# Designs tried in a protein design chat: VH-VL binders against Probable molybdenum cofactor guanylyltransferase (mobA). Part 27

Target 1, 202 residues: Probable molybdenum cofactor guanylyltransferase (mobA), of Natronomonas pharaonis (q3irt2)
Amino acid sequence: MGERTGVIVAGGQSTRMGDVDKTVVDVAGVPLVRRVANRLLAVVDHLVVNCRRDQQERLAAALEGLSPTFAVDEVPDRGPTAGIMTGLSTVETPYAAVVAADMPYLDPELLEYLFERADSHDAAVPRPEEWFEPLHAVYRPEPMAEACAEALEAADARIITPLSSLDHIVIERDAIVEHGSLRSFESVDTPEDLERARERLS
Short names: E, the ipSAE of ESMFold2; O, the ipSAE of OpenDDE; V2, 0.75 times the mean of E and O plus 0.25 times the DockQ between their complexes.

## First folded at step 17 (VH-VL; framework fv_belrestotug)

Design g1 (from z3 with light chain S30R R31S; at its last look DockQ between E and O 0.67; V2 from the best seeds 0.00; counts 0 for: pae E 7.8 > 2)
Fold by OpenDDE, look of step 17:
Structure g1 (fold): chain C 202 residues (1-202), chain A 120 residues (1-120), chain B 108 residues (1-108)
Amino acid sequence: as target 1 above (202 residues)
Amino acid sequence: QVQLVQSGAEVKKPGASVKVSCKASGYSFKSYYMHWVRQAPGQGLEWMGVINPRGGWTSYAQKFQGRVTLTRDTSTSTVYMELSSLRSEDTAVYYCARGGKYELEYFDYWGQGTTVTVSS
Amino acid sequence: EIVLTQSPGTLSLSPGERATLSCRASQSVRSTYLAWYQQKPGQAPRLLIYGASSLATGIPDRFSGSGSGTDFTLTISRLEPEDFAVYYCQQYWSSPWTFGGGTKVEIK
């Protein structure tokens, strides 16, 4: 396969932590997004971070040394679909991994497998349970970005909408477990999640 | 056990290039970042750059931008450091150093070093 | 870049004495991204401390690290003959990775 890009979607995240941007919150002394970036960067050639304008400076500081390219949302708070669209629109590689900024247990081995399985398809998307993990998936940038744009124009912000229009393969639970860990999909959304993460990663 | 074995000493003329190899063993090669650090005679340590596990992402110190190239070969578990347009000031011992597993962190294992001498 | 200044340049002590080495950063460094290395003549550096205060595997507990912000310290509680060497601090938070100039601990 050719070059790869990693896209971290850091905008439009849960606000359950109040005024604190959870993406830059320290988890065992390391910003949450940096833990994600370090793992993602292990298996890609380029790093893109999608975020809101007001987040960029904080994220840049948290990712100091990694030299990510920022894909800033022109209109904030349009949801993950918009973030994916914006991020992928900047990608020039044949495939990109799209991951949420709040997944500190991201498994590079699983991502590697997704890249392999994505070959000749528009996307490889895990389905560890009854639902998809589109924010832990590999996409062809142009088709997915276009599909996202169309969905947004139709006022459908659900990620499953653009995904359903793509030639995608589903990576089922058994394959996920064989090539990675189900913990890869765990996110930090609440203060309780954060404390749990701190305990696990200390 | 973890081992990093580097190639032998090099003697080069100014303007030439040198390529130093670092062969890794005793661990999952494809999971770790690899750094290069050099040390001029009687001087301190100087970080040159890093390459990610996949080998497609690198970061170099600005001082070496345009002159240094890091590559890695998974099939042979070897990382390479090529430095071009050599100058007398590039005379130093060059070290490969293992970084973190899927993390950019400290250097826990080092190669034995490769002496590169640049002289007219 | 983050400049690390180590002091003193040379520390002359006798075996059994306490050694205190300082590393000062030009700007604040996250403590989880500060390391100390030992280097003996003709050898590669060896990791001693990471995360400012965590002892690396196989390193004797007479070595300890402390500090935060811009000021960090490596302490050798009781010098052993094999501890006479050069010690470097390093930050690995910001690119470029930078080392201090080193402190030589020599026998008095």
Scores: ipSAE 0.908, ipTM 0.953, lowest interface PAE 0.5, mean pLDDT 95
Fold by ESMFold2, look of step 17:
Structure g1 (fold): chain C 202 residues (1-202), chain A 120 residues (1-120), chain B 108 residues (1-108)
Amino acid sequence: as target 1 above (202 residues)
Amino acid sequence: QVQLVQSGAEVKKPGASVKVSCKASGYSFKSYYMHWVRQAPGQGLEWMGVINPRGGWTSYAQKFQGRVTLTRDTSTSTVYMELSSLRSEDTAVYYCARGGKYELEYFDYWGQGTTVTVSS
Amino acid sequence: EIVLTQSPGTLSLSPGERATLSCRASQSVRSTYLAWYQQKPGQAPRLLIYGASSLATGIPDRFSGSGSGTDFTLTISRLEPEDFAVYYCQQYWSSPWTFGGGTKVEIK
């Protein structure tokens, strides 16, 4: 029900910090992924979490009470493009936000703007600096999932490759600052990042 | 400066519905969750549900699932709570309460309460 | 669902005395996701403490909170006449957000 879905891509981020699953690391008393989910739910009606099978119980515990639907990668560790495809394949709303699990400063104002700008296009994708932010964007689920599938079939798993086949608009830095905050894209990758997040979000 | 002003008392018969309003002012309405809590005469506090005013996402306590509906009107900064199929045990004071900014947290500001009486 | 049990149900004390109120959760509230509210007759609840121990804006420092996990305490170091009320704890970790049954602090 509702008009919007939010997809959290949690499967790829947890392997980049050694053996610890950072998606459930405590940030001022709240698991990292739950901080993302709370902010995402400020803008969307339905929550989907893409993950590996081995994460599902931990993520379910971290997201208790938020009613997530899990989109589990059947073949693990194929990267973010596969995670986006799997997550979007479950979406029934016309548009979905796709966000990384490690960006606890996700700005609901910016995300609202992305939904507005995506209307009548296949995607609205921020470019705050040099690179696109495909894991902080709004997509039409079916075109994007198909583009991801085609990229994976061609053995090109880069997450920007699907965009070249979509009617997408780019949200540049000036528009990002006007309608939200660049902090939206700040991730927790290091112990230093974690300490900073604990201070800011306490 | 933060204010939550609720609609007036209601008297209803069993089986009817009631819709209570909560008008918010003095803060960014779209940025804060809004909760509903009730208190039966002489009893404690019971959480009913929460709405996210920006996106419209709602979550309800299982006890009220199917009978309660939370909605909002962002142009008037107002949240509505509708409770259907009323029973005498639904007689209570109903409060709206402001939650956290983008977070499901404690309740820092409360409405004045709306008394709903269900009697035959 | 996390059940909060408050004790005692009623605490009869005189102004100037120290009040100690207990709240026990049926399972962990993930460290400190616990708030305390004060409610006087005919009024809405008022936030006193959040995060188990953080004092809400405008609340006198004679109020303090402590505890983590499952066992939490609200302390009023020196009761004032306006402190005689009902006090509720609330957890905000897991839906449904649940409240304790209350502790009435009344004048002896």
Scores: ipSAE 0.025, ipTM 0.608, lowest interface PAE 7.8, mean pLDDT 88
ESMFold2 (binder alone), look of step 17: mean pLDDT 92; pTM 0.941

Design g2 (from z3 with heavy chain E103Y; at its last look DockQ between E and O 0.03; V2 from the best seeds 0.00; counts 0 for: pae E 13.6 > 2, placed apart)
Fold by ESMFold2, look of step 17:
Structure g2 (fold): chain C 202 residues (1-202), chain A 120 residues (1-120), chain B 108 residues (1-108)
Amino acid sequence: as target 1 above (202 residues)
Amino acid sequence: QVQLVQSGAEVKKPGASVKVSCKASGYSFKSYYMHWVRQAPGQGLEWMGVINPRGGWTSYAQKFQGRVTLTRDTSTSTVYMELSSLRSEDTAVYYCARGGKYYLEYFDYWGQGTTVTVSS
Amino acid sequence: EIVLTQSPGTLSLSPGERATLSCRASQSVSRTYLAWYQQKPGQAPRLLIYGASSLATGIPDRFSGSGSGTDFTLTISRLEPEDFAVYYCQQYWSSPWTFGGGTKVEIK
């Protein structure tokens, strides 16, 4: 089908900055997760947000007017593999982008390219440097959710393990630079990162 | 049991600086954002900025950027607001106010206020 | 920046009457990121309502809040002598946090 879904993974331990919930922290007047959602919605038709139960009301508030569907983890804090599985299990479009909640520079042009490259495959996953970016990728929902479930059942919750069982295309750095910006992968992890994001996104 | 106690009134000349303290008690100081709000005579409330006392991270309203500095001393559970290059328009009551554990929260406890008068 | 406009500026009522105070936001805020405060002369503001409709600890239930999006209301069902004060709304949806200009509730 031609419709697309975007999944924001917001529910892991990495969403905390000290004792503060990073997903709704202010970035130049806009919550962090909303900046990600705005850029994602330039490319997709439907928005899914994976989160913990205790985040749902706050995320709904941060994303008001964008009509997200929430995919809540029944068992919290099982890591990104569980978040991807839960998010993708709600998707009914042929392909979905999966992005982290802390990447406010998400590049819509690069996402368009990832959707194109994923066609006829199970996934298109960037590798801008040494590591894959599984939380900045496009997946066929059912195969990926099944692979995540199998990894979790085997007590191997590493985010890269499901990928090894899929027909996936790797998008290397030169293709990333040709079709988008490397800043797409930059995350807000520290207070210093937040200060820089506020300056850049003002 | 939660209490925010601010330092006493200040009279300053234009161009000087003022530093107001806010001592917190009755709760886990490092777990809550602290905000500063001022109120000029006969006027409404104006938000100035916020500090996360755990790491000292701050954010300021654009109007005060470059003139206001929020700091904290976790050993005394105290937040400080310093406003520099004072003008007569800075004459106001300055309040500290406790926010929440999350950034997007209301102000549930307020200090008693500190009057700062700027006159030549 | 979200501007909050309160109306009326002054509300002259007698004890026992119902007070209705309005707060309108220039942009949609979250259903739950709006607070109301009471302030008496020479005192700090006191939190009354958070999350648009939740009553703060120690606040009597004659106070209630409602609304979402851009339009919010504070209601005092039966005014008591201690309720004659200035009331401020405040949004905490988008930085900078902003306050309305206030509604003074005074004795008629």
Scores: ipSAE 0.006, ipTM 0.493, lowest interface PAE 13.6, mean pLDDT 88
Fold by OpenDDE, look of step 17:
Structure g2 (fold): chain C 202 residues (1-202), chain A 120 residues (1-120), chain B 108 residues (1-108)
Amino acid sequence: as target 1 above (202 residues)
Amino acid sequence: QVQLVQSGAEVKKPGASVKVSCKASGYSFKSYYMHWVRQAPGQGLEWMGVINPRGGWTSYAQKFQGRVTLTRDTSTSTVYMELSSLRSEDTAVYYCARGGKYYLEYFDYWGQGTTVTVSS
Amino acid sequence: EIVLTQSPGTLSLSPGERATLSCRASQSVSRTYLAWYQQKPGQAPRLLIYGASSLATGIPDRFSGSGSGTDFTLTISRLEPEDFAVYYCQQYWSSPWTFGGGTKVEIK
């Protein structure tokens, strides 16, 4: 079996927690991003963290001991499409899981299933409801990175644009529930989300 | 029932290498981290390293960096610990211990231990 | 790394007595990431407590864990003959995993 990489996108997330970087916020004694990494590492061989330059030191501290490779955005605030592009551009494995830094309930079993289903395709993307979860998906790094670059050049920052150009399979709700949990897609975006996470994970 | 069965005792000369095996059964082998811990005679427990469920990622204690290598074989449900450049101080009982499904967890099951003796 | 210091080094007690073992961390550790193990001569360690206070499967309820921050305690309410052993605390909050030096509970 081929090697796998996990890419954590930490730089393209909107924060509604003031000036605090939510990716390193403490959740029941563990930084949010570390919870993601700890789960992601169960199903990958390498870790990549996409972030802004100003985040790198904090993220490095939060992920101490995991020795991730940092893929730093050259231009900040270009959105998740840019983050995915930057992260995947550093990946050398045939497939990579791309996950958001704010999903502390990431399910390794679901990711494992996505890797399996991605075989021979450019991507496996879950669609738990009417929308895709591209920040919880498995990609071939080169095709997706290229597609992201093209989308950005066309001034289209929507992740659906590069995804639509790839040979991708959609993992529907029933399969998601069979192989994982819908909680995998829950994110921490607000102080209320954070408190809920602290309660759930304490 | 979860079982971790380790290979037999080893006697080595200084400078040699030793490879200890840990065969797992009674659970989903590919879902759990595996740790190695050693214990010198009359001493406490010392963590050596960890290997993730897939086997492609490892982390070692700084003390053993460059000398220890962890590998795992999914087909045989076996984890291996190889320690090179053996010294007399490496004389100890070596344990494999099952971690969790996630990275930072406790050790709920242990192998019976493998005695490695390093002497001239 | 987080250094765990256990005290006392040796605890001499009689069956039926209460045993109190201390584990002090060099820095604050979330209680969710502190474990206790029992080891008898010639045997591998056995998990007793995880998450500072959660009893592992199959462990008698005479064992209990408590504490927070830097100070943790393992308590054996009434020592049984089979409880005389060495006990180790462990943190798994951060790598590297570290153990205390152990407390030997011996029969008086």
Scores: ipSAE 0.815, ipTM 0.934, lowest interface PAE 0.6, mean pLDDT 95
ESMFold2 (binder alone), look of step 17: mean pLDDT 92; pTM 0.942

Design g3 (from z3 with heavy chain L104Y; at its last look DockQ between E and O 0.05; V2 from the best seeds 0.00; counts 0 for: pae E 12.9 > 2, placed apart)
Fold by OpenDDE, look of step 17:
Order: C-alpha cells, then sequence, then structure tokens
Structure g3 (fold): chain C 202 residues (1-202), chain A 120 residues (1-120), chain B 108 residues (1-108)
C-alpha cells in the first residue's frame, strides 16, 4: 500500500467564533484540533496542518508531539479552497485525506474506506445528504491542488468547482453508514456546538 | 481476551542490534496504537516510542532517535522494536503496551516483557 | 518533556493502613491524560487509574485517583498484602510519554 497524508484545514475556522481561535479550544480537556489529529493520524503516515501564520504557534502547541508539517497560507482568509490548495501542495504521497479542524468526531474507519475507494480516482468525496463533504475527503494532491488554483484564479472560491473538474467518486449515504458514522461530519461551529461536544466527549 | 506475547530473552554484544517482537491477539489489531517501554534493572519505566494503527507513523523518544525502529505487520498482528548500536546501558526488560484505539490513551495491556542483556 | 516527580520514593506501611502517593508534573496536564500503574517484582505494570480518577477494569475500589493541573494523588484506602509494590504515574498528553520515578510501597 502507498503512503498516506492527512491534511487538517484550520485556517478558515476562527471567524465563526469571533476573535477566539476555535481550533485550539478545549474540548473535554483536549484542544479541538488535537482530537481531529489523533484520529486522523491513526490512518495516515504524515500530518499536514494548513493554517494562517498567526495560528501556527498555537496550533504547534496544541499538536505537540505529533510533529505536523505546517502549510501556511500566504494570503489569509481566502476560504477552504485556498486552504486545501495550500495543504495539498505540500503533500508528497499519492493520496491525502483532507479534513476540517472542527470535526472532533472524525471516524478513522470512514477515512480508511475513502482511501480505498479513492484508488484509481482523483478523489473520493462523501455525500451524506444533498451536499458534499469536501473537507472530509480523500484526494490526489496534485490534481486537486491544481484544480483549486484554477478555481481561485477564476475568482470562484467554491469547493464544488475544483471538485467538479476531478475524476471523483461519490460515496453516498448508505456506504457512509456502512463504513462509518454520520457523526463524522458534525462540526463545532457555535458555542452551543462546543458545549455539546464537551458533554459528549467528557 | 487481549494478549500481547513477546519474543524471548536476548543476549547481545555492544554495537549489535536486537529486534523484539510483540504478537497481539484478542482484539482489532489494526485499530490500536502500540507503545514500547523499557525498564533497566532496578530502575523505573522509560517510554521508547509509539507506532500508529496503520503502521506508517511512528514517534520516538529523543533519547532513542536514530537507534530505534518500530514496525508493524498486520498480517501477523505483530509489532517489532529494533534497537541498534546497543550499549551496556540498554540492558533492560522491554515491554510492548497497547495504547488507544484511534487516539492517544493509557496503556491498558502489556506484554510479558523481553529481557535484553548487552555485555561484552 | 513533562517531568513527573513522585513522592515519597519509599512508603513503609502496615496492612490496613492508608497509602497516599503524590505525582507532580513540571507543567499542567489535563486530568484526562494522567494514569497510575502498579508493578510487582518480575511482572509487567498493571493499569490502575486512567483519566486521573477513573478506575480501570478489575481494579478494587480501595484504589482511587485525584488531582488536576500539576498535582495528582493515588490513594489506597486500606492496604492489602498484595498492594505492596511499586506505583508509577504517567502522562500521555504529549510526546514523549513520561513516567514518574515510582513510589515503592513496602511493609513496615
Amino acid sequence: as target 1 above (202 residues)
Amino acid sequence: QVQLVQSGAEVKKPGASVKVSCKASGYSFKSYYMHWVRQAPGQGLEWMGVINPRGGWTSYAQKFQGRVTLTRDTSTSTVYMELSSLRSEDTAVYYCARGGKYEYEYFDYWGQGTTVTVSS
Amino acid sequence: EIVLTQSPGTLSLSPGERATLSCRASQSVSRTYLAWYQQKPGQAPRLLIYGASSLATGIPDRFSGSGSGTDFTLTISRLEPEDFAVYYCQQYWSSPWTFGGGTKVEIK
């Protein structure tokens, strides 16, 4: 089997929680991003963290001991598409899992399944409902990074744009439930979400 | 029942290498981190390193960087610890210990230990 | 690294007495990531407490853990003959994983 990389996109999450960087917020004694990283690292060989420059030190502290490679955005606040592009641009493995930093219930078994299904494709992207989960997907780094770059150059920051240009396989709800949990996609975006997470993970 | 069974005692010369095995059974081997901990005679416990469930990611204590290599064979449910450039100070009992499932956790199960003696 | 200092080094007590073991960390450790182990001569360590205060499966309730931040305590309410052993605290919060130097509980 080929080597794998996990990419955590953390650069665009802080705007949802005001001035506080929610990626490092304590969730039942553990920084949010660390919960994601620990689960992600179970199924990958390398860890990359995409973030803004001003986040790097805090994230490094939160991820102490995991030895992640930081892929820092040159221009901040360009959205998830830019984060994915930056993160994947540093990846040297044939495939990488891209996950958001705010999904503490990330299911490694589902990611494993996505890696398997991604074989011979540019991407394996789950669609648990009517929408895709591109921040919980497996990509070939180079094609996806290039597609993201093209989309951004066209002033289209929607993740669906680069995804649509790739040879991607869609993982539908039934397969997701069979190989993982729908909770994998639940994010912590609000203070209420955070409290729920603390209750669930304590 | 969870079991970790380690290979037998080893006697090595300084400068040699030793490879200790830890065969796991009674649980989903591919889902758990595995750690190695050693204990010199009459001394405390010393963490050496960890290998992730997949087997492609490892982390070692700085003291052992460059000398220790952890590997894992899913087909045989076995984890290996290889220590090179052995010194007399490496004489110890070496333990494998099961870590967390898909995350960092305490060591809930331990191997019986493997005595490695380094002497000229 | 996080250095764990256990005290006392040796604790001499009689069966039936209460044992209190201390573990101090060089920096704050989430209580979720503090464990205690028991080790008897010639045996591998055995998990007693995890998450600073959670009793491991099969461990008698005379064992208890408490503490937070940098100060943690293992308590044996009433020592049984089989409790005389060495006890180690451990943090698994950050790499490297580290153990305390151990406390030997011996018969007075």
Scores: ipSAE 0.806, ipTM 0.931, lowest interface PAE 0.6, mean pLDDT 94
Fold by ESMFold2, look of step 17:
Structure g3 (fold): chain C 202 residues (1-202), chain A 120 residues (1-120), chain B 108 residues (1-108)
Amino acid sequence: as target 1 above (202 residues)
Amino acid sequence: QVQLVQSGAEVKKPGASVKVSCKASGYSFKSYYMHWVRQAPGQGLEWMGVINPRGGWTSYAQKFQGRVTLTRDTSTSTVYMELSSLRSEDTAVYYCARGGKYEYEYFDYWGQGTTVTVSS
Amino acid sequence: EIVLTQSPGTLSLSPGERATLSCRASQSVSRTYLAWYQQKPGQAPRLLIYGASSLATGIPDRFSGSGSGTDFTLTISRLEPEDFAVYYCQQYWSSPWTFGGGTKVEIK
């Protein structure tokens, strides 16, 4: 079908593990962000990476050969809603996946399903448990970027606020398990998570 | 240290229901998915469904949808599998099996199995 | 649903010989979404290999796994008496999680 874009949101405080930028830490010989990018590129044609200015050179090195487009936040550290807006503003394809930089178990089959479900809607957003997963979803870029901009102007930076103005499909847990794995949402947040990822992905 | 202990063998008539328990110990019960797999005599393994013990959310193989119900009791770290409208084809050994903590869904620990015999 | 076809159905070998078991998937399961189990009569399955090639805890290094996509292999480099059992592959790429039909490794 049509071309697809994947956006990795790499620029927030959630990418720091203490004083270390976890997006480029080694996971069994491969930088964390590169593991996410490789899985994303199994489903999409173009790669966009949202980041802070101070990350750009490190991320470019980690993603050598994958030809990413960088969407750098003009105002750093405004949270994931701003990162999504910045990333999606560069997208020219009809739909884009938006994923966090710290989910190295990202499931290409689930992403494929999300793209299919998003068709004719503004978004397909998983709800594996109590919370929506807006950093593991597929969006129509322009409506979502506009909704993010409106949320930020209203001083309501919650990542779920843009969804209220979108025609979105919710992907519940049973569909997630049917078409993929809940592992897709597992993130690397702690040193223990990192060691586990190194063991599992070696 | 991780242990899954299942309830004892059951003999049932066609049309009845059976409820098998699986008590977990040696790990954080709410942090790991629990799966059920059955094995008919002389045959291979068949996945039936999964439960998330934290919230009680379930998903079932299409073949069993409408007949199987998975539940849990977090206070006793126990999962239950109930299979209704039993038929002779349901004669099998039923296993509970622990999945990973939101990881690849392979089964690292298994219960000892519960034989369910359906005979008229 | 993804169908796993194991071959051979039965493998008759003597202790000390090398065993090679095959598992073929009806569609790609990626290199990391396949596991192998051993099952002895009257017992529950035991995890041997996950991620196609990673040994589970406590499994001897005479067991090894390889392959990717649709074709996977379990190898036992030197059969010991306790290795005569039935072996199953399992995919965990897509629900429902499915198993192969099994390969029985028996004493010649």
Scores: ipSAE 0.006, ipTM 0.457, lowest interface PAE 12.9, mean pLDDT 86
ESMFold2 (binder alone), look of step 17: mean pLDDT 92; pTM 0.942

Design g4 (from z3 with heavy chain S31H; at its last look DockQ between E and O 0.78; V2 from the best seeds 0.00; counts 0 for: pae E 8.0 > 2)
Fold by OpenDDE, look of step 17:
Structure g4 (fold): chain C 202 residues (1-202), chain A 120 residues (1-120), chain B 108 residues (1-108)
Amino acid sequence: as target 1 above (202 residues)
Amino acid sequence: QVQLVQSGAEVKKPGASVKVSCKASGYSFKHYYMHWVRQAPGQGLEWMGVINPRGGWTSYAQKFQGRVTLTRDTSTSTVYMELSSLRSEDTAVYYCARGGKYELEYFDYWGQGTTVTVSS
Amino acid sequence: EIVLTQSPGTLSLSPGERATLSCRASQSVSRTYLAWYQQKPGQAPRLLIYGASSLATGIPDRFSGSGSGTDFTLTISRLEPEDFAVYYCQQYWSSPWTFGGGTKVEIK
C-alpha cells in the first residue's frame, strides 16, 4: 500500500464564531482540531495542517505531540479552495485525505474506504445528500492542487469547480452508510453545535 | 478480554539488535494505537514510542531516534519493537501498552513485559 | 519535554491510613491528559486514573485523582494491604510521553 497524508483545513473557520478561533475550542477537554487530528491520524502516515499565519501557534499548541507539518496560507481568507490548494501543495504521498478542522465526528473507517475507492482516480468525494463533501474527501495532491489554483485564477472560489475538472468517483449515501456514519460530516459551526458536541463527547 | 502477549526474554551483545513482539487479542486491533515503554532494573518507566492503528505513522522519543523502529502486522494483530545498536544501559523490561481508540491517550492495557539483557 | 516530579519518593504508612501522592509538572498539563498507574514488583503497570480524576474500570473507589495545571494528586483513602506498591503519574498531552519518577508506598 502507498503512503497517505492527512490534511486538515483549519483556515477561515473562525469567522463564524466571532473573534474566537473555533478550531482550538475545548470540546469535552480536547481542542476541536485535536479530535479531528487524532482520528485522521489513525488512517494516514503524515499530518498536514493548513491555516493562517496567525493561527499557527495556537494550532501547534493544540496539536502538541502530533508533529504536524503546517501549510500556511500566503494570502488569508481566500476560502476552502485556497486552503485545500495550499495544504495539498505540501503533500508528497500519492493520495491525501482532506478534512475540515471542525468535524469532530470524523470516521476513520469512512476515510479508509475513501482511500480505497480513490485508487486509479484523482479523487473520491462523498455525496451524502444533494451536495458534495469536498472537505471530507481523498485526493491526488498534484491534480487537485492544480485544479484549485486554476479555479482561483479564474476568480471562482467554489470547490465544485476544481472537483469537476478531476477524474473523481462519487461515494453516494448508501456506500457512506455502509462504510461509515453520516455523522462524519457534522460540523461545529455555532455555539449550539459546540454545546451539542460537548454533550455528545463528554 | 483484552490481552497483550509479548515475546520471551532476550540476551544480546552490545551493538546487536533486538526485536520484541506484542500480540494483541480480545479487541479490534486495527483501531488502537500501541505504545512501548521500558523500565531499567530498579528504575522508573520510560516512554519509547507509539505507532498508529494503520502502522504508517510513528513517533519516537528523541533518546531513541534512529535506533528504534515500531511496526505492526494487522493480519497477525502483532506490534513489533526493534532496537538497534544495543548498549548495556538498554538492559530493561520492555512493555507494549495499548493506547486509545482513534485517540492518543493513556495506556489501559499492558503486556507482561520482555526482559532484554545487554552484556558483553 | 514535560517533566513530572513525584513526591514523596517513599511513603511509609500502615494499612487503614490515608495516602496522598503528589505529581508536579514542569508546565501546565490539561487535566484530561494526566494518568496514574500502580506497579507491583514483577508486574506490569496498571492504570488507576485517567483524565486526572476518572477512575479506570475495575479500580476500587478508594483511589481518587485530583488537580489541574501543574499540580496533581493521587489519594488512597484507606490503604489496603494490596495497595503497597509504586505509583507513577503520566502525562500524555505532549510528546514525549513522560512519567514521574514514582512514589513507593511501603508498609511502616
Scores: ipSAE 0.823, ipTM 0.936, lowest interface PAE 0.5, mean pLDDT 94
Fold by ESMFold2, look of step 17:
Structure g4 (fold): chain C 202 residues (1-202), chain A 120 residues (1-120), chain B 108 residues (1-108)
Amino acid sequence: as target 1 above (202 residues)
Amino acid sequence: QVQLVQSGAEVKKPGASVKVSCKASGYSFKHYYMHWVRQAPGQGLEWMGVINPRGGWTSYAQKFQGRVTLTRDTSTSTVYMELSSLRSEDTAVYYCARGGKYELEYFDYWGQGTTVTVSS
Amino acid sequence: EIVLTQSPGTLSLSPGERATLSCRASQSVSRTYLAWYQQKPGQAPRLLIYGASSLATGIPDRFSGSGSGTDFTLTISRLEPEDFAVYYCQQYWSSPWTFGGGTKVEIK
């Protein structure tokens, strides 16, 4: 059975909560990004973290002992499409999971299912409601990184644009509920979300 | 009821290998990290390594790198710890211990321990 | 690697007395990344406290934990005969997971 990589996209403005980098805030005794990493490592063999340069020291501290490889965006704040491209460009395994750093409810069962469904395709991407979840999906690294690069060259940084050129499997709501939980896609964006996460994960 | 049942005591000569089993029951085996800890006679506890039974990801203490191998059989809910190139200093009680559900954390259930004696 | 230093090495007390055990880390450990275990002779360790201060299931409330950063304490408010054992702290912030050297609580 082939090895797997998990890519955490931790860069960009969405990781800020006021003046605080939320990726390293404490959630019931564990930094937010470390909760994501721990769950991801239940399914993958290698950990890649995409981030801004100014986050690297903080993320390294939060992920101490987990041996992450850092994929740093040299041009910051180009959005998640750039982060996915940069992260996947470092991957040498046949498939990689791409997950956001602010989704601490990541369900390893669902992620396992996504890896299984991606086999023989370029991607397995959830659509729990009307929108895709590209930052909670499994991709073949090279086709996805190339599609992201093409979207960025065309000045179209929308995260869904790369999917149109890929052979992808859409995982619908019923399959998500059967193999995991819709909570997987909940993010920590506000102080209220953080307090809720502290209660749920304590 | 969570149980971790380990294989019986072993007596080995220096240079041999030992393989200790830890059979889990009463919980979702694939969802919890499994750790191994040893205790030499009259001494404290020493962490050896961890395995994720689902994917097989492992991490070992540097002291044991290259000598310890953790494996699992998901069909029997069993983790195995193999320690090679045994020496007298490896005489100890070896414990398996259940870690967190999808989390690398503290150990809430322990096996009964397996005594390994290495003598010439 | 995070080194945990426990003190005292041995604590000689009578039933009914209060026991205070110290664990000091060589570098900061989050207030929730420390656990305490009890081990009786010939037995496997038993989880008492996780997250520095959270009581494990089935553990009597005479046990309590406190501390953060580098300094942690296990308190037994009133020693019972079954509490005479060796106690270990353990950090789970950074691999390798490490244990303290232990504090033996013995009957006076």
Scores: ipSAE 0.014, ipTM 0.592, lowest interface PAE 8.0, mean pLDDT 88
ESMFold2 (binder alone), look of step 17: mean pLDDT 92; pTM 0.942

